# VHH binders against StAR-related lipid transfer protein 6 (STARD6), part 5

Target 1, 220 residues: StAR-related lipid transfer protein 6 (STARD6), of Homo sapiens (Human) (p59095)
Amino acid sequence: MDFKAIAQQTAQEVLGYNRDTSGWKVVKTSKKITVSSKASRKFHGNLYRVEGIIPESPAKLSDFLYQTGDRITWDKSLQVYNMVHRIDSDTFICHTITQSFAVGSISPRDFIDLVYIKRYEGNMNIISSKSVDFPEYPPSSNYIRGYNHPCGFVCSPMEENPAYSKLVMFVQTEMRGKLSPSIIEKTMPSNLVNFILNAKDGIKAHRTPSRRGFHHNSHS

## First folded at step 20 (VHH)

Design ff3 (from ee6 with T108H)
Fold by OpenDDE, look of step 20:
Structure ff3 (fold): chain B 220 residues (1-220), chain A 123 residues (1-123)
Amino acid sequence: as target 1 above (220 residues)
Amino acid sequence: QVQLVESGGGMVQPGGSLRLSCAASGFTFSSYAMSWVRRAPGKGPEWVSTISWSGGHTSYADSVKGRFTISRDNAKNTLYLQMNSLKPEDTALYYCAKDQVYRTWSGHSFQYWGQGTQVTVSS
C-alpha cells in the first residue's frame, strides 16, 4: 500500500472540504465553537465541520495537534494514542482507542489511521487522517474497529492577529457496530465541542516549548 | 521506568560502516514501534528510521535510504541500526526512541530516548 499517496490524497480531500462552504447545517454552537454537518459522500452518515479560535499561531497549533506523545494527556476522548509506524517525517500510522461515550451506550472504538501534516502557503497547515489497513494491527474482539474517512485539522492564521489561529476540524467517522444513527447524531456535536475545548486547554498548558524538552533517561 | 541505552557509535572514514545498538527496558519492547533519530551539531533532531513492533515494516529518511538498515530483536529487547556508506553529513548524536516521535515548536521531540551514541564521519 502506498501510504504516501493515500496521505496526499487525503490532505487534498480535506482541503476540498475546507473550501466547500455550501450545504452545511449548524447543529451546535457552544463556547464560541460552531459545529456544522452535511451528508457525507463517503458513507451513510455525516461529515462534521467544527470551527473555533485557538490562541496560538498556526505553526504551533499544528505541531501541537500533530504530536503523538502528548495527545493522550489533553484529549480526554482517548484512552490510547500510539504511533505504530512512521512513514516519513510528516506521515505516520497511529492506533487510537476511544473512551466510552454517551454514558456507556457507545463502547470504545479503535482506529488505525494514517496521519499526515502538510504545510501550505499563507501559514495554513493541514493535518489529515484516514483509516488504513495495517496488517500488524488487525481488528480484535476487544474493540469495535471504527473507520475514519478523510478527516483533518485545518489551522489558519487569523487575519486580525496571526498569533491566533482559526481551527477547522473535519470529522467523518464510521463508528460501526450496533449503533443507531440517532445516538451518534445526538452525541457527536458535544464530543466535537469538547475536543476543541480540550485542545485549547492542552495547548495553553504546553505553551512553553522548553517544558516539552527531551526526556533523557537519567539512568542510561 | 523506560530506559534506552545506545551503543556502537564511533569515528569512521567516509564510506565506512557502523552498527548501532539500543538496549531497551522498562516497557514491553515488542509492543512498540521503535525509531532512530539523530542530532547533528547546530541542528534539530532528524528522524532517521522506524521499525514496527513486529519488524514487518520499516521506513527511512530519504537521506539514509539504501544505506541504513533498521532491525530489532524482540527477544533481546534490542534495536539495531546498520549504517553503511557513511558520509560526513551523517555525523550526529544518534538516539533510540520509543515509538512516539512528534513535532514540537522547536522541531522533533520524543517521549523517551537514551543518552545517544556519537557517530563521527571524517576523513
Scores: ipSAE 0.609, ipTM 0.831, lowest interface PAE 0.9, mean pLDDT 90
Fold by ESMFold2, fold request of step 21:
Structure ff3 (fold): chain B 220 residues (1-220), chain A 123 residues (1-123)
Amino acid sequence: as target 1 above (220 residues)
Amino acid sequence: QVQLVESGGGMVQPGGSLRLSCAASGFTFSSYAMSWVRRAPGKGPEWVSTISWSGGHTSYADSVKGRFTISRDNAKNTLYLQMNSLKPEDTALYYCAKDQVYRTWSGHSFQYWGQGTQVTVSS
């Protein structure tokens, strides 16, 4: 399996979603965050687009979103976010486990996703993801194995203030199991608004010092 | 507390070999991908190699591919790097790491947990 080719193709699909202005229906606007949706072409369900402004440069925002070790400190939708293999410096495979949602109506899912970061002209950075098979991490009885179709983050300069970022996130998640589509459609828009708010709070508070530097013996 | 203790470094002629070891404690070693990183004098950290939790998948930086072999023994909580056909450019402090990305995609963002082991390759 050619993970790098899959990663590059997935990035192109996310770039395409970002350029596509047609067919989107706004399903929630809250706190200057807009969630839109349209029918997915990959599965029976929706492709979501969520957009907001982050007061941080695109480079720093994309670095923050790409980091694996900090993810669960700010992403309240996740219990677990572990890198399980690295393909190269900008491509890795992760295992994620979600929290339960809708007061337990949606039990935790786990995912095995290929993640790829690429910088584009105009200081636009895309972090793209797609679920892949990774034989070392087969589904377990503890979690329903979900599937992320092409998805990710587009970080670009805000037109009026390039020191700030426009963050666009695409979500195309097949939850699997026997869930009513109406439960997902009712719950997802608020969850996506909360994701942007949590990312905004996380990057404002974020600071990850070197662990080696913290463990050097020293007196005050 | 997580501890990683690197060993097996030394001085060697170009074309020679060394085998590095990393003893791990303070975490469930067999649950994590592990990496080797190196830092040459005056340079930032450079990712060298990664091995998946079971050892079933490995990857290497282009600069070492075909010359270095990463392996692990989960029963002994130990990570290894067999380095063959060594070059002066391989001279560096070598660290093992529980592989994570902390701050930036543009660099190899790792936490160093030990002192490292010095590898020096000179004529």
Scores: ipSAE 0.272, ipTM 0.664, lowest interface PAE 4.1, mean pLDDT 85
Fold by OpenDDE, fold request of step 21:
Structure ff3 (fold): chain B 220 residues (1-220), chain A 123 residues (1-123)
Amino acid sequence: as target 1 above (220 residues)
Amino acid sequence: QVQLVESGGGMVQPGGSLRLSCAASGFTFSSYAMSWVRRAPGKGPEWVSTISWSGGHTSYADSVKGRFTISRDNAKNTLYLQMNSLKPEDTALYYCAKDQVYRTWSGHSFQYWGQGTQVTVSS
């Protein structure tokens, strides 16, 4: 499997989503975060668009979102976020395990995703993700294997203040299992809002230089 | 505590070969992808290669592809890097890393790496 090609294609698809302003229906607005949705063309479900403002530069924001090591410290929806293989400097495969959500009515899911960061002119960065087949991480009985169609984060500078970013998140997730579509539709918007809020809090906490250092095993 | 100890570096002539080793401890080695990274003088860290937990998948930077081979022995908790056809531009401090992606303004970082082993390619 040509993971590089898949990554590039996925980023292009996310870019396309970001440019497409038609057909979106607002499903939730909370704390200056807007969640919109439309029918996905990839599966029988929804493509969600989540928009918010993050008080950090696009470069820092994208770096923050791209990092694997600290993801579980701020993303409360996850139990596990591990890189399972690196393809190149900007592309890796990760294993993700979610928490239970919707008051426990939705059991944890795991995902194997190809993650790619692409930098564009104008200080826009895209972090794309899509589920891939990785034989070394087969589905297990412990978790329901979900599937992410092209998803991603678009980080762009605010026109008035480049120290702030417009964050647009696209989510196309097949949760699989015996879940009512109605339950997903009812719970997903709140989860997406919470993600943005967690990211805001997380990035603020990461501004402290002490956590970003090279962790060298000092043989003292 | 996670510990990574690199060895096998040295001075070689262009076209020469070296084999690096990394002894890992303090974590379940066989459960994690492992990477080699290097830092040349005056440059930031450069990713060199990664191997999946089982060894079934490997990736290489374009600069080393076809010359370097990453491998692992999970029973020995050891990571290897066979370096053939070495070039002066391969001169660097080489690190073994438990691969977690940390991106900073200064480049990519890894959560855990050792003190490194020096590789010098010179006539």
Scores: ipSAE 0.858, ipTM 0.927, lowest interface PAE 0.5, mean pLDDT 91
Fold by ESMFold2, fold request of step 21:
Structure ff3 (fold): chain B 220 residues (1-220), chain A 123 residues (1-123)
Amino acid sequence: as target 1 above (220 residues)
Amino acid sequence: QVQLVESGGGMVQPGGSLRLSCAASGFTFSSYAMSWVRRAPGKGPEWVSTISWSGGHTSYADSVKGRFTISRDNAKNTLYLQMNSLKPEDTALYYCAKDQVYRTWSGHSFQYWGQGTQVTVSS
């Protein structure tokens, strides 16, 4: 399987989502974060767009989002985020396991996703992802194997202050399993707002070590 | 706690060989992908090579393809890097890493990485 070709195609799809201004319906605005949605062309469900401002340059923000070492410390939606294979310096496959959602109504899912980072003109960096099959990591009986259709992050300079970033996130997740259609629609917008808020907190902590960050410890 | 101890570095002439080892403890080594990453002074982390949990899949940075070979012994909880045809550009501090992708030397990177093992290639 040509993972690099899949990664490059996925990046083109995310770039296309970012350029597409039609059909988006705002479904939540909170704390200067806007969540929009429209019907997915990939599955019966929604494509979400989340946007907010992060006080960090696009290059540093995209490196922070791409590097896996700190992901679990700030992304409160995840239990597990492991690289399971690396294709090249810009492309890897990860295994993720989510927390439960909707007060336990959505049990944890796991995903095997191809992740790819690319810089574009205008200091715009895109991290794109899509679920793939990887034979060494077959579905486990412990989790429902979900599927992420093309998704990712677009980090670009804020026009008024290029030291800050406009972060746009696209989410297109097929949860699988037996779920009421309305549960996803009810919970997703708030979860996406929280993701941006947690990323803002995470990148501030990452730039400057805290008092506790001077302890030597071992953690995963 | 997770513990990774690198060894096998040293000084060699261009064209020489070295074999690095990484002894792992504090986790189920055979369940995780492992990587070698190197650090030259003033530079960001450079990914060198990755091996899947079983050893069934390996990958290499373009700069080392054909010269370096990653391997693992799951019974001994040990990761290896055979380095042949060494060049001055390979001079760096080499670290092993558990199931992680590193992009930058952040303010916390040194705190979570051991001392590594130094490889110096010079005449």
Scores: ipSAE 0.581, ipTM 0.824, lowest interface PAE 1.8, mean pLDDT 87
Fold by OpenDDE, fold request of step 21:
Structure ff3 (fold): chain B 220 residues (1-220), chain A 123 residues (1-123)
Amino acid sequence: as target 1 above (220 residues)
Amino acid sequence: QVQLVESGGGMVQPGGSLRLSCAASGFTFSSYAMSWVRRAPGKGPEWVSTISWSGGHTSYADSVKGRFTISRDNAKNTLYLQMNSLKPEDTALYYCAKDQVYRTWSGHSFQYWGQGTQVTVSS
């Protein structure tokens, strides 16, 4: 499997979503975050568009969202977020396990996703993700394996203040399992809003480069 | 405590070969992908290669592809890097890393790496 090609294609698809302004229906507005949706062309479900403003530059925001090591510290929806293989400096495969949702009515899901960061002109960055088959991490009976169609984060500078970013998130997730589509549709918008809020809080907390990323094991 | 100890570095002529080793301890080595990273003088860290937990998948930077081979022995908790056809531009401090993506404001960082082993390619 050509993971690099898949990553590039996924980023391009996310870029396409970002440029497509047609057919979106607002499904939730909360705390200056707007969630819109339209029918996905990839599966029988929805493509969600989530928009918010983050008080950080696109470069820093994208770096923050690209990180794996600290993801579980700020993303309350996850219990596991691990890189399982690196393809190149900008591309890796991750294993994600969610928390239970909706007061336990939605059991945890796990995902194997190819994650890629691409930097564009104009200080726009995209972090794309798509589920891939990775033989070393087959589905397990412990978790319901979900599937992410092309998803991603688009970080763009605000016109009035480049120190602020417009964050647009695209989500096309098949939760799979015995979940009714109605439950997913009812719960997803709130979860997406919460993610943006968590990211906003997380990036604020991580403004000070924690020395945590440079563990130089000094062998005495 | 996670410990990574690199060895096998040295000075070689262009076209020469070296084999690096990394002894890992303090974590379940066989459960994690492992990487080699290098840092040349005056430059930031550069990813070199990654191997999955089982060894079933390997990836290489374009600059080393076809010349370097990453491998691992999970029974020995050891990571290897066979470096052939070495070039002067391969001169760097080489680190073994338990790979988690920490992207700092200054670039990519790894969660854990050792003190490194020096590789010098010079005539």
Scores: ipSAE 0.864, ipTM 0.929, lowest interface PAE 0.4, mean pLDDT 91

Design ff3 (from ee6 with T108H)
Fold by ESMFold2, fold request of step 21:
Structure ff3 (fold): chain B 220 residues (1-220), chain A 123 residues (1-123)
Amino acid sequence: as target 1 above (220 residues)
Amino acid sequence: QVQLVESGGGMVQPGGSLRLSCAASGFTFSSYAMSWVRRAPGKGPEWVSTISWSGGHTSYADSVKGRFTISRDNAKNTLYLQMNSLKPEDTALYYCAKDQVYRTWSGHSFQYWGQGTQVTVSS
């Protein structure tokens, strides 16, 4: 499987979603975060668009979102986030396991996702992902294997203050299993607002330098 | 706390071979992909190779493809790099790495977990 070609194609799809202004319905606005949706062209379900402002540069924000080792410390939706293979410096495969949602009505899912980061003109950074078939990591009986259709983050300068970022997140998750679509529709918008709030809190915690925050430790 | 201890470096003539080892502790080794990263004198870090969590897939930088072979032994928590047909350009301090971000546009340095092992290829 040509994972690099898949990654590049996925980034193009996310870029396309970011440029598409048609058919979006606002389904929640809270704390200056806007969640919109429209029907997915990939599965029976929704494509979500979430927008918010992060008081951090696009470079810092995209690095923060791309990091694997700190992901579960701030992303309250996840139990596990492990890199299981790396294709090159910009491209890796991860295994994720979600927390339960909707007060336990949605049991944890796991995902095997290809993740790719790319810089575009205008200081716009895109982290794109989608689920892939990775035979050495088959589904287990412990979790329902979900499927992420093309999704990711678009980090760009805020027009009024380019030192801040406009963060747009696309979510296109097929939860699989036997779930009522209405329970997903009822819970997803609030969960997506909370994702942005948790990312804000997480990157703020990284703003305060520790004694050792940015040093190489390995030269003696 | 993650600990990675690299060994097996040394001096070798061009065209020679070396086998590097990395002993891992402080984490569930078999749950993660493992990588080799190198830093040549006066240069930044360069990704060399990655092996998937179970060992079923490998990837290599173009500069080493066909000459280097990455492997792992999950029962021994050990990562290996067989380096053949060594060139002067392979001279570097070699590190093993667990699930670490290698690319940053904000200016953050890569964080190395171990001390590395020196490989020197000279005629």
Scores: ipSAE 0.463, ipTM 0.780, lowest interface PAE 2.2, mean pLDDT 86

